# Designs tried in a protein design chat: VH-VL binders against COMM domain-containing protein 3 (commd3). Part 12

Target 1, 195 residues: COMM domain-containing protein 3 (commd3), of Dictyostelium discoideum (Social amoeba) (q54qk4)
Amino acid sequence: MNLSEDVLKGIETLSDEKLINDSVFKHIIDTCFLVILKKKTESDLFDNKAVSSVDTIALKQTFSAFIVFILESMKINYDQSSISDLLEEHKLSSSRIDFISNYFKEYRVAIRKHLSVTNFHFPHIIDVNWRLDLFMKSNAVEKLNTPVYLINLTTEQEENVKGKVQFAATLDQLQDLVFKLRDAQKQIERSSIKS
Key: E = the ipSAE of ESMFold2; O = the ipSAE of OpenDDE; V2 = 0.75 times the mean of E and O plus 0.25 times the DockQ between their complexes.

## First folded at step 7 (VH-VL; framework fv_olinvacimab)

Design W03 (from U02 with light chain D29Y S31K; at its last look DockQ between E and O 0.02; V2 from the best seeds 0.00; counts 0 for: pae O 10.0 > 2, placed apart)
Fold by ESMFold2, look of step 7:
Structure W03 (fold): chain C 195 residues (1-195), chain A 118 residues (1-118), chain B 107 residues (1-107)
Amino acid sequence: as target 1 above (195 residues)
Amino acid sequence: QMQLVQSGAEVKKPGASVKLSCKASGYTFTTYYMHWVRQAPGQRLEWMGEINPSGGRTNYNEKFKSRVTITVDKSASTAYMELSSLRSEDTAVYYCARWSFDYAFDIWGQGTLVTVSS
Amino acid sequence: NFMLTQPPSVSVSPGKTARITCRGDNIGYKKVHWYQQRPGQAPVLVMYYDSDRPSGIPERFSGSNSGNTATLTISGVEAGDEADYYCQVWDYSSDYVFGTGTKVTVL
């Protein structure tokens, strides 16, 4: 993860318990997560008596820094231990680290879902399983002449949100599918990359 | 057996058009791009254009774009290439070739000689 | 636009090794295919994706591709290997580029 000096300084400000008391701290964290989910706005940060004793510039810098931290942590899928280690490096107390960690646990799925709708509209294929099968007619003795592949795609739209796509295809249908996918890739690469 | 069989040799005058055919057999016509490649006497291979036979989408070498038209007849498993406004420098052997995303140009037609002469 | 250059000719004695080069800017980032063309005949694929042999092509044909040069290597050259050889890639700005061709002569 690469964070700017300004972002890291803003995160370290959350460790100053005299400047940012526990009530202010909890409000900042709560507001950061809910602004990302579009359930609050930046003005909600200032619409609270608890923050009135904090310098407005410092409050905005800390708020913006923590939003960047949340978004970068979600972008690289930082685990809870990595988040805790980084916050400890920047002098946050164990109680504040625990509070932040609980917000990541609570909101990780919702934030990932929100960001997926913005950037990606489709589940990702994370696994493919297949099996060749043969079918015979029930009313006559005939040799099966058309093998069928049973395809199972395991998908993931969000962390721990999984799905399945299951279908059957003859060899001819698979050849057609593979060709169409390869052709789509060709057209994307042709339009996306110059020279 | 997989095969591409092309139409016979053509003799044309400058300014005319020629339409060549390429009949595929032994494979699924609609799951491979079809291409046309020419070779003037003693010269290198030169790509002219391609068609996706499933949807008819074409892409042409800029050199030929204004004069070349590639089409398919799916029911006949046949591709066609028409070259218009012929010039003497269009004298060449014209090949059709199947493109496989996995195996490149793995099947070629026998070639069709087009001679453009006054 | 992207261009592939080959030596015009390579002479090799029977039983020796012929090396046919194909030069292009950053060709190592692309996949190179090779075709053999005997006089009066259509091209035949002899190597694809740098180093893979089609069925029916003997193991003495091999290929490599790195940097700005791809190479087709024919070991144990036989008289029947005398032909023109073309490298080929496709390129997003110049679609399906063929090399200038190399005549292999077996002396």
Scores: ipSAE 0.292, ipTM 0.739, lowest interface PAE 3.8, mean pLDDT 85
Fold by OpenDDE, look of step 7:
Structure W03 (fold): chain C 195 residues (1-195), chain A 118 residues (1-118), chain B 107 residues (1-107)
Amino acid sequence: as target 1 above (195 residues)
Amino acid sequence: QMQLVQSGAEVKKPGASVKLSCKASGYTFTTYYMHWVRQAPGQRLEWMGEINPSGGRTNYNEKFKSRVTITVDKSASTAYMELSSLRSEDTAVYYCARWSFDYAFDIWGQGTLVTVSS
Amino acid sequence: NFMLTQPPSVSVSPGKTARITCRGDNIGYKKVHWYQQRPGQAPVLVMYYDSDRPSGIPERFSGSNSGNTATLTISGVEAGDEADYYCQVWDYSSDYVFGTGTKVTVL
């Protein structure tokens, strides 16, 4: 699994028992999973007396990093052994690894189901329409008219909050896009999020 | 077919130790955590501990932590559970069980009866 | 310590519906699994993550979980459903916790 250095650093921060005591550690882990499941919000991370002693920026960074870790792990359906190995590589104690592993075991299906139907921060595409336009360039006598597809994506961020994305593409560009989307689809299928 | 096959029944004296085996087949042994659960006669299921077969990391029920040792032989796809300082109260059927990614304890051994009697 | 409490027994006539409850503090925020254990046999997973059925488990089995109570429902009960049923959760303070068990008797 390819995680950014920032994410890995955040994971390593969880290994620092002086900076992140057991109470704070457990709270961070618990909050991360529940935030992903939309049972809590990020603000709830700070709603604990135990975290008052921790630098706010460090706490936020660690929280964000671990969120990414969970999401990426779930996306690729990372097995428990691999999760444990990764955490061990980043010097987490056996106790903390076990704690995290158990959370993964407990919430794996729920998170994967959630990921299969929702995007955490991106709007969902709910509709697509297109039309073909022929652009005549002002100097039409010398330039070949290239057909252009005008594509409209209807997106939804929240319930009843709709957006639109519009773009133009040539046939070649559209074919390239379709190819990339198919590739992405295959990758999603391989991750078994919907299985 | 995925299955867990456990060793045979044991009869032990108080103070003795017992080591049970659980052989896995039909799946990749190192991919799944293996657990031990026991059940005394007429009692509920009781979790004893778990092991990650890939690295040997274990987690035990505090009740048994001082007396139980869970190990694996990866080459034999076999998990072991040793319980020491046996007491009459340890008389139970002991199960190994696989924890799957999505299905909790989805595969169970047939169980091994351990009888502790003077 | 986290505890799961089940009724000790449930009696049901063939073809009727049996409901087995599992109570625990805020259990609705946990994922509850259910096991069936017939006499002299090993437990069998019959429900996982509150309401999901493993392969091979009849649709007669369903699960729900909210508040302080999880419920395993068996509709159209058959003689073969006679068994002990255990709920199970994980808790950070208690690790893997099984319920007290419910004996389902088919009359």
Scores: ipSAE 0.008, ipTM 0.547, lowest interface PAE 10.0, mean pLDDT 87
ESMFold2 (binder alone), look of step 7: mean pLDDT 93; pTM 0.949

Design W04 (from U02 with heavy chain T31R, light chain D29S; at its last look DockQ between E and O 0.02; V2 from the best seeds 0.00; counts 0 for: pae E 3.6 > 2, placed apart)
Fold by ESMFold2, look of step 7:
Structure W04 (fold): chain C 195 residues (1-195), chain A 118 residues (1-118), chain B 107 residues (1-107)
Amino acid sequence: as target 1 above (195 residues)
Amino acid sequence: QMQLVQSGAEVKKPGASVKLSCKASGYTFTRYYMHWVRQAPGQRLEWMGEINPSGGRTNYNEKFKSRVTITVDKSASTAYMELSSLRSEDTAVYYCARWSFDYAFDIWGQGTLVTVSS
Amino acid sequence: NFMLTQPPSVSVSPGKTARITCRGDNIGSKSVHWYQQRPGQAPVLVMYYDSDRPSGIPERFSGSNSGNTATLTISGVEAGDEADYYCQVWDYSSDYVFGTGTKVTVL
């Protein structure tokens, strides 16, 4: 994990039970997770009587550091034991580590889904079906008597999210499409060699 | 019949340019890369470059990149190769060849002899 | 820089088998194509994608490719098989590379 010294210092501030008592600690953790999920805003951090005992700069620095920690942990898929070990290394008590770990368990799926929506993923083609039809049902059916391929692409964006793409093509159009796809693969592969 | 018919033999002096043609027939010209490959007397085949006839994008062997230009005329189903600043070492038979992703270099032109002499 | 090395010549008696090798670094991970060039003529494709035979090429032509060596095999050689033979490699990411060529002589 690549965390800056300022981020690590902000995480270690959560271990200071004199500066950040348990009520403030729980509020910070809850607010960090819910701000990432867009269920709270940064102003909710300051809308609590318990946090009035904490220096505003210190409170905001710790809040920001823990948000970075959550996002980086999710990015590299840090497991629960790795999270616990890092927090222990930075002097958090076992009770505070357990509290944070429960939030990761509860919100990991929701945060991963939210981050997946903001990361663009092209749907993957997982199946192709086609049939040849002599007549296409359209306004032009009586005007045309040409072979047409009806192509169905089954796609998958993420687990259990499937889609369908359907279109019609003559043989000439399909051959043109195939050439263009193979040429696109050639250009992608050549770019990979150049790094 | 699918075929590639090339322009006739050329005799050139050192420092001149030559422009060869390759007319395709019997297949859809814009659906296959066109290549130029040369062969000096008694030597191996040497790839010079390619063009995608649909958009005109080219890729050249670095050995020739500064002197070779490959173009197409889609309406005439014809590819061209121009080699400038000719040297005696450029004396060779120049082939055009169609590249098929399915069947490799499956159609070759008859070749054009270019002789560079003083 | 990628090189495909072939023996300069192979001599074979009529009816025997000619084996034409094409050596390159990890050539077994690439698709190899073979061309026959008779004197004064353009090359003709005789094998593609290692072992696939174009229509009109006799079944006595076969091919293989593994490790660092691809091989074109011509069984039952005939006088008409006397020619130069070139291997060639391309993949989606590379330039086109021809082998050094092998002259097959039928004696």
Scores: ipSAE 0.291, ipTM 0.736, lowest interface PAE 3.6, mean pLDDT 85
Fold by OpenDDE, look of step 7:
Structure W04 (fold): chain C 195 residues (1-195), chain A 118 residues (1-118), chain B 107 residues (1-107)
Amino acid sequence: as target 1 above (195 residues)
Amino acid sequence: QMQLVQSGAEVKKPGASVKLSCKASGYTFTRYYMHWVRQAPGQRLEWMGEINPSGGRTNYNEKFKSRVTITVDKSASTAYMELSSLRSEDTAVYYCARWSFDYAFDIWGQGTLVTVSS
Amino acid sequence: NFMLTQPPSVSVSPGKTARITCRGDNIGSKSVHWYQQRPGQAPVLVMYYDSDRPSGIPERFSGSNSGNTATLTISGVEAGDEADYYCQVWDYSSDYVFGTGTKVTVL
């Protein structure tokens, strides 16, 4: 299975028992599966007092990464042993692997059925604003001495349901992003011509 | 045809150990968890433990954790269950069963009777 | 510990409908599987994930699960349906749990 580095990093974060204690871990896993099944929403992730001790960005990244992992696994009907092996490769404890594996066992059919009839869509970017900041705190601990751009993306998942994504980027990072987006655009154009 | 074939009946004395085998055929052995479930005479089915044949990871029923060992030989597509310190209460039919991705315990062995008597 | 409780026996006349219940706390939130075990034989999966029927299992078999009770229903009962039936769930605290079993007798 071809997972992005970000997804794999998110999975690895779940192996950090200091950052993600057992209570938080279970909550994340449970919430991910239930969100996929439309029984909970992402907001429910933050309704647990246990997560208050965890960095919000880290939590969101881990949550999103694991959702992708579940969906991709289900999409290709990834076998149970391979799931376990992948998790082991990313240093999750046996206990946590067992916990996750059991959720897969329990919800595999339901999720696959759900995927067969529903499409998961990424939110659309509908607006972008940015500002230049000379000093930005990273992780509330480190100050960057280089100018960074604070980027705010306004997203829309459903009609009139707006979200926001915020991140900081250096000029170089921003240029790289623009380059990648332009490349993606070109690829789309090429694909459209062939169709 | 997918099937699980278990070893033959065993008669043991109290305190002894027994090792049962379960040979899988007709499917990819390493793709599915293998489980052991027992049933004492006139009693319900009782889960003992499981193994991931790919990596050898095991989980046991806490009741048997100190006495049961589940292993696999991938080259032979065979799972094993060893139960030590046998007691009369261990007299039962022991089943191996495959856990399917899309189902549950969808394939069972024919069962192995283990009799523990003085 | 999570427990599953079944009636010890259900008697039914040929052609009639047998209902086998499996009770557990909030069992409706779990996936329930059912196994048929004829005398002297290994269990056979007859229902999985509450209401899905394996290939080879007749349409006479159906399943439901809600609240605190899962039910296996056998319509048009035949002599061959005489067996023990077990419900089964997974619980994180109790692992794989089987019901107490129900003996279905065809009169």
Scores: ipSAE 0.024, ipTM 0.623, lowest interface PAE 3.5, mean pLDDT 87
ESMFold2 (binder alone), look of step 7: mean pLDDT 93; pTM 0.949

Design W05 (from U02 with light chain D29S D95R; at its last look DockQ between E and O 0.50; V2 from the best seeds 0.00; counts 0 for: pae O 5.9 > 2)
Fold by ESMFold2, look of step 7:
Structure W05 (fold): chain C 195 residues (1-195), chain A 118 residues (1-118), chain B 107 residues (1-107)
Amino acid sequence: as target 1 above (195 residues)
Amino acid sequence: QMQLVQSGAEVKKPGASVKLSCKASGYTFTTYYMHWVRQAPGQRLEWMGEINPSGGRTNYNEKFKSRVTITVDKSASTAYMELSSLRSEDTAVYYCARWSFDYAFDIWGQGTLVTVSS
Amino acid sequence: NFMLTQPPSVSVSPGKTARITCRGDNIGSKSVHWYQQRPGQAPVLVMYYDSDRPSGIPERFSGSNSGNTATLTISGVEAGDEADYYCQVWDYSSRYVFGTGTKVTVL
């Protein structure tokens, strides 16, 4: 596993039992796993009395580092010995390593399933605005009187995160796009039906 | 292709010790915890302990903690379990099993019968 | 001490459905794994994380877990399904806990 120095430093902060007592430690681990599963949000990290004694910047840096650690360990398929060895090398106690291992035993498969579904889930189109326009070629005296549609898609991917996609298309291009979108939707539905 | 192969049956007297072996093949021995689980005749499966094969760190069921020792030989991809101060109620089939975060106890050895009789 | 209790036996006719229950306090908050053990053989994983099937286990095997009860369901029961079945959970205090076992008899 190749983790950045910032991530490794954030993991090693979890070994400092004076800065991060057991109550804070357990809250950080629980929140990291549940945020990945979309069962909690980052604000849940701060809305807990247990973390009031910890500097907010340090808390966020450690939280973010551990999320990266979880995701990277899953990407490379590390199992218990590899994870335990890395955490021990970065000075976590036996009891803290066991606590983290408990969360992997409970949530590893749920996270893998969630990430698999999310990776195939394209942004939702929640609003469509369009306008017919005359297309003119820049720097040319010749005009093309072919109608061109300016399409603005408002998208939502995760937790009300919105995006915009803007493009121009002829009628033939729009028909091709609609066909391809319908085909892609059918392929996604077929993939989710197989056991 | 992945398998755990255990040592043969043992007959022991009360008060003796037994040391069983479990050889792994077909996977990276040092990336998964190895476990020992026993089953007395007609009884449920009972977890005895675990070892991280990479560093040798162990955790034991408190019931057996004073009598069980789990070790590994990394170069031979082999785990061992030694049970001391044997009693007649230690008569059981002893299994090694691999725990995977993804698949739980997905690989089991064939079992080793230990009979404790006077 | 976290404990898992199963019925000692279940009898089922060929082609019918066997339901093997595993009871524990708030077991629905835990991941439940199931093992099949034929006489004289090692356990074989047949269900993990409540409802996932290992490769090679037929679709007739399914699982559920909620409240205080997890259930392994075998539909279209065949003679080859006759075995002992054990549920298992991880518990931070009690560690690896196995159920009392259920003998499934096909008659």
Scores: ipSAE 0.608, ipTM 0.838, lowest interface PAE 2.0, mean pLDDT 85
Fold by OpenDDE, look of step 9:
Structure W05 (fold): chain C 195 residues (1-195), chain A 118 residues (1-118), chain B 107 residues (1-107)
Amino acid sequence: as target 1 above (195 residues)
Amino acid sequence: QMQLVQSGAEVKKPGASVKLSCKASGYTFTTYYMHWVRQAPGQRLEWMGEINPSGGRTNYNEKFKSRVTITVDKSASTAYMELSSLRSEDTAVYYCARWSFDYAFDIWGQGTLVTVSS
Amino acid sequence: NFMLTQPPSVSVSPGKTARITCRGDNIGSKSVHWYQQRPGQAPVLVMYYDSDRPSGIPERFSGSNSGNTATLTISGVEAGDEADYYCQVWDYSSRYVFGTGTKVTVL
């Protein structure tokens, strides 16, 4: 799974037990899942006294990063082992990985259902921009730089309401995506001819 | 066909240890957590512990934490549960069960009866 | 420790509706799963995430969860529905928690 550097940094922040103590950690994780499920709002992140000790910007960044992580993981139906491995690579403790894993176990289906429903209301893509970026993969011993493409989709949901979707992809992933898009296009064309 | 096949019935003396096996087939073994759940005669299901076959991470019921060890052999797609210091109260049917991301405990072994008697 | 309480038994006539309750503090905020266990057999998942039905489970099985009570409903009860039924939730402190179980008897 390709995540932006910012997202990965945010995940890494969750490994810092000095900055993010256990109470804050649990609160962040809980709030992220519940926000995704529309049971809480982002403002609820600050409704815990424990977070007062954390820099607000850092907290927001971490929160946002983890939201993206959850959503991306669920979107591609990331398996539990892969989730755990990714978190381990970013130096989260076993206890924290366990905590997160349990939340995924609990809310995976609900989140995926929610995503599915929202898919019916996808905004239209009106523009695409991309750039080449260097993605650094880190492991316990070696860092590997792999070129990735950052894709920015400009979307329109309502008249004059524009949104942006950003994701990273390798060349292979992009090729696959293009293939699938072409296939979809062909299917649409075929359907149009039959109508 | 996805299935879990457990080892045969065991008879043990108090104080002894028992090690049960659960062989998985029909799915990617390392993708799903494996759990052990027991059921004493006429009693409810009781969760004992879990293991992530990928990496071997385990969590245990506090009640059994000091006596239970769950392991896996990836090459054999087999999970193991060892229970030590057996007591008469440990007499039960022991189940292995897969935790699915979408379906909770969707696959169960057939169960293994462990009898602890003097 | 988180606990789930079920009635020990539910008796129902064939063709009627059985309702099995599972009570827990704020259980409505948790996902509840249900298992059917026939005598001498392993448990079988019959409901997951409150109201989702696995493939192969008849539509006459349904689930709900709100407040402090989850309910498994079996409409048009058949003789084959006679079994023990267990609710199950996840709790961080207690991990995987099963209910006390309900014996459904078809009269």
Scores: ipSAE 0.027, ipTM 0.561, lowest interface PAE 5.9, mean pLDDT 87
ESMFold2 (binder alone), look of step 7: mean pLDDT 95; pTM 0.960
OpenDDE, look of step 7: ipSAE 0.024; ipTM 0.569
ESMFold2, look of step 9: ipSAE 0.538; ipTM 0.811
ESMFold2 (binder alone), look of step 9: mean pLDDT 95; pTM 0.959

Design W06 (from U02 with heavy chain Y103D, light chain D29S; at its last look DockQ between E and O 0.15; V2 from the best seeds 0.00; counts 0 for: pae E 15.2 > 2, placed apart)
Fold by ESMFold2, look of step 7:
Structure W06 (fold): chain C 195 residues (1-195), chain A 118 residues (1-118), chain B 107 residues (1-107)
Amino acid sequence: as target 1 above (195 residues)
Amino acid sequence: QMQLVQSGAEVKKPGASVKLSCKASGYTFTTYYMHWVRQAPGQRLEWMGEINPSGGRTNYNEKFKSRVTITVDKSASTAYMELSSLRSEDTAVYYCARWSFDDAFDIWGQGTLVTVSS
Amino acid sequence: NFMLTQPPSVSVSPGKTARITCRGDNIGSKSVHWYQQRPGQAPVLVMYYDSDRPSGIPERFSGSNSGNTATLTISGVEAGDEADYYCQVWDYSSDYVFGTGTKVTVL
C-alpha cells in the first residue's frame, strides 16, 4: 500500500490515548466510514462534545488520514489481515485494531458497492506489441511453415501498476479475435444507447 | 487447488480436551482470517471463532470463549483449534473455513468428527 | 443478538421452483451468503452478496434480499439439489451468524 508520510502520521495519531481517548476514537472511526457512505458529513465530526478536547488541527488531520486509509484499502482490496498488520505497525492497541476491523467487516461491502458505482476500474490496455514468427514442426509427417503472431498487451490497473498479457495467435485466430472484439463493442454501444 | 485439510476423527471422554488441525494450501495463509465452525448431528452450523494468522489475534463466540483456543503455525500454514472441558453436546463435526474478501466462507475443510462419549 | 431463522424443511417436485427463506430484522441492510451442504459433506458456497453466484454454480440458483427476508431460489430443481441450505451474515454484535438451516427434499 502507498500511503504518504502525513497519512501514516495521521493514522498513528489514533494510537495516542492521551490525545484521543476511546470515546473520541470510536467517534472518529464511525464518522469516517459513514462520511464515505454519504450517511454523515464532516460537520458530524465536530458535533460531539467528546471531540472538543482534541486540537482541531489534529482532529482534521487524523480524520482526513483515516478517510484516505479506508479508500486506499478498498482501492487495492487490502485484506483484513493486512489492515490489522499495518495498524499494529503504527502502534494501535489490539482493542482499537479490533474496533477498526469490525467496521471494515461491517461496511466493506457497502463501501465497495458505493465505490464501484462511482469508481469502477478494470485493467486497461495502454500498449500493444507484436511480432510475426514462422513456425517449423519436427518431421513426423511434414515440415510446415505457419505464421504465428506473438502479442504482448501492456495493461495498467492503477497508476504506475502495470501488467502484461502475452499470447500467440495464427492469422486466422487473430482475425477471429478482432471480429469478436468488434462484435462485443457493438453490443456495448447498443446497451449504452438503450440504458 | 486451494484446499483446507483437517486432522482425523477423535473420540474423547467428558472433561478431556481435543486439538484439531487445519492445513491450508494453494493460497497465502497469512492474508485471510481462518475460522472454526461446528455442527452437532442434525443441527445448524455454529461459528466458534476466528484468527488473524499474521498477528495471531483471535475473536471467539462468547458461548465458547472460556473453552476454545485457536492458534496457528505460520511456517506450516496450519491452524489449530483446542476445545477443553468436553461435554456430550460437543459431539459434532468441526470445520475450518476461510473468510474471503467477498465476506463469505469460500473454502471449507472436509470436517473432523469429534465424539464425546460417556 | 442478531438471529437468522429459516424454515426447517422445504419439499419440491423435480422441475419446480424451491424458495428458501432466511428471516432477520432488517436483513435487507446486510449482505447474505448461502451455503449448500449435501449429506456427509462440507458446506459449499452457492450465493454471496445476496445474488452473486460463485463460479461453477448453475444459473438456476438465484438470490434476493430486501426488508426482513432474504431468499435463495432454485428453479428447475434437480435431485442433486437435495441438501441442507444455510444463510449467513456478518453482524457487528454477533459476528458470524448462520441461519437455522433448511432441508430441501426433492420428491
Scores: ipSAE 0.000, ipTM 0.475, lowest interface PAE 15.2, mean pLDDT 81
Fold by OpenDDE, look of step 7:
Structure W06 (fold): chain C 195 residues (1-195), chain A 118 residues (1-118), chain B 107 residues (1-107)
Amino acid sequence: as target 1 above (195 residues)
Amino acid sequence: QMQLVQSGAEVKKPGASVKLSCKASGYTFTTYYMHWVRQAPGQRLEWMGEINPSGGRTNYNEKFKSRVTITVDKSASTAYMELSSLRSEDTAVYYCARWSFDDAFDIWGQGTLVTVSS
Amino acid sequence: NFMLTQPPSVSVSPGKTARITCRGDNIGSKSVHWYQQRPGQAPVLVMYYDSDRPSGIPERFSGSNSGNTATLTISGVEAGDEADYYCQVWDYSSDYVFGTGTKVTVL
């Protein structure tokens, strides 16, 4: 299965028992599956007191990564053994692997059915604001205070239904993002001229 | 035809152990989790544990964790459940059941009666 | 511990509709499966993932799940439908949980 490095890092974050204790872990997993099934929303991720100890950005990143993992796994109908192997490769404990595996067993058919009939629609970005903050990286290895940009995106899913997307980026990451966005813009312009 | 065939009825004394077998046929044994579920007379179904035959990974009901062992013989397409330190309360029909990703417990054995009496 | 509660018994006349409920906290967020068990027989899957019917199960059987209640509905009840019915879910704290069971009697 072809997962991005960011997704894999997110999965690895789930192996960090110091950062993500068992209660938080279970909540994240549960919420991910239920969000995919449209039984919960992303906001529900933050409604649990257990997550109060976890950095919000880290939590969101982990959540998003795991969502992608679930969706990709379901898309290709990844077998249980392969799922377990992947999780093991990314250093999740046996207990946590079992926990995740059970969710896959329980929700596999429901999610696949849901995916077959439902397309995930991405919200539109309608506003952007940012600030420079000192941010401590939320991983066991790199807990460094580095200046990062905190980016807030205001999104709109439906008319008058607004949401917020927050993420952190280093200067380099932001520059890379800008570059990619400019490239995308150029591609759009080129396509428009040719049409 | 896909089926699970279980071993015959057992009569045991308190404190003894019993090992039941469940032979699978008609499908790829290692592809599906095998579960054990018991039912005491007039009682509801009670999940005991599961095993992934491909790797041997097991999960047990905490109630039975100290007394139950689930194993498989892949070559024989057979799952086993051993219950030790038997008590009168363990008198029940024991079922093996296949878990399907699509169909929950879709195939059941015929059940094995275990009677524990002094 | 997660618990599933069913009515002990449901009586229904032939040709009528039987409804068997399964109650659990926020059970609507879970997938509910149903099993039929006739006297002296092993359980048989009759409904999975709330509302899906296995092959061979008549269309008379239907399922729903929302809120705190899942329901197995048997329309046009026949004598052969007389059995015990169990709901079942998976819960991360309780693993595989079966309901208390409902005896359906056809009058």
Scores: ipSAE 0.035, ipTM 0.660, lowest interface PAE 2.2, mean pLDDT 88
ESMFold2 (binder alone), look of step 7: mean pLDDT 92; pTM 0.938

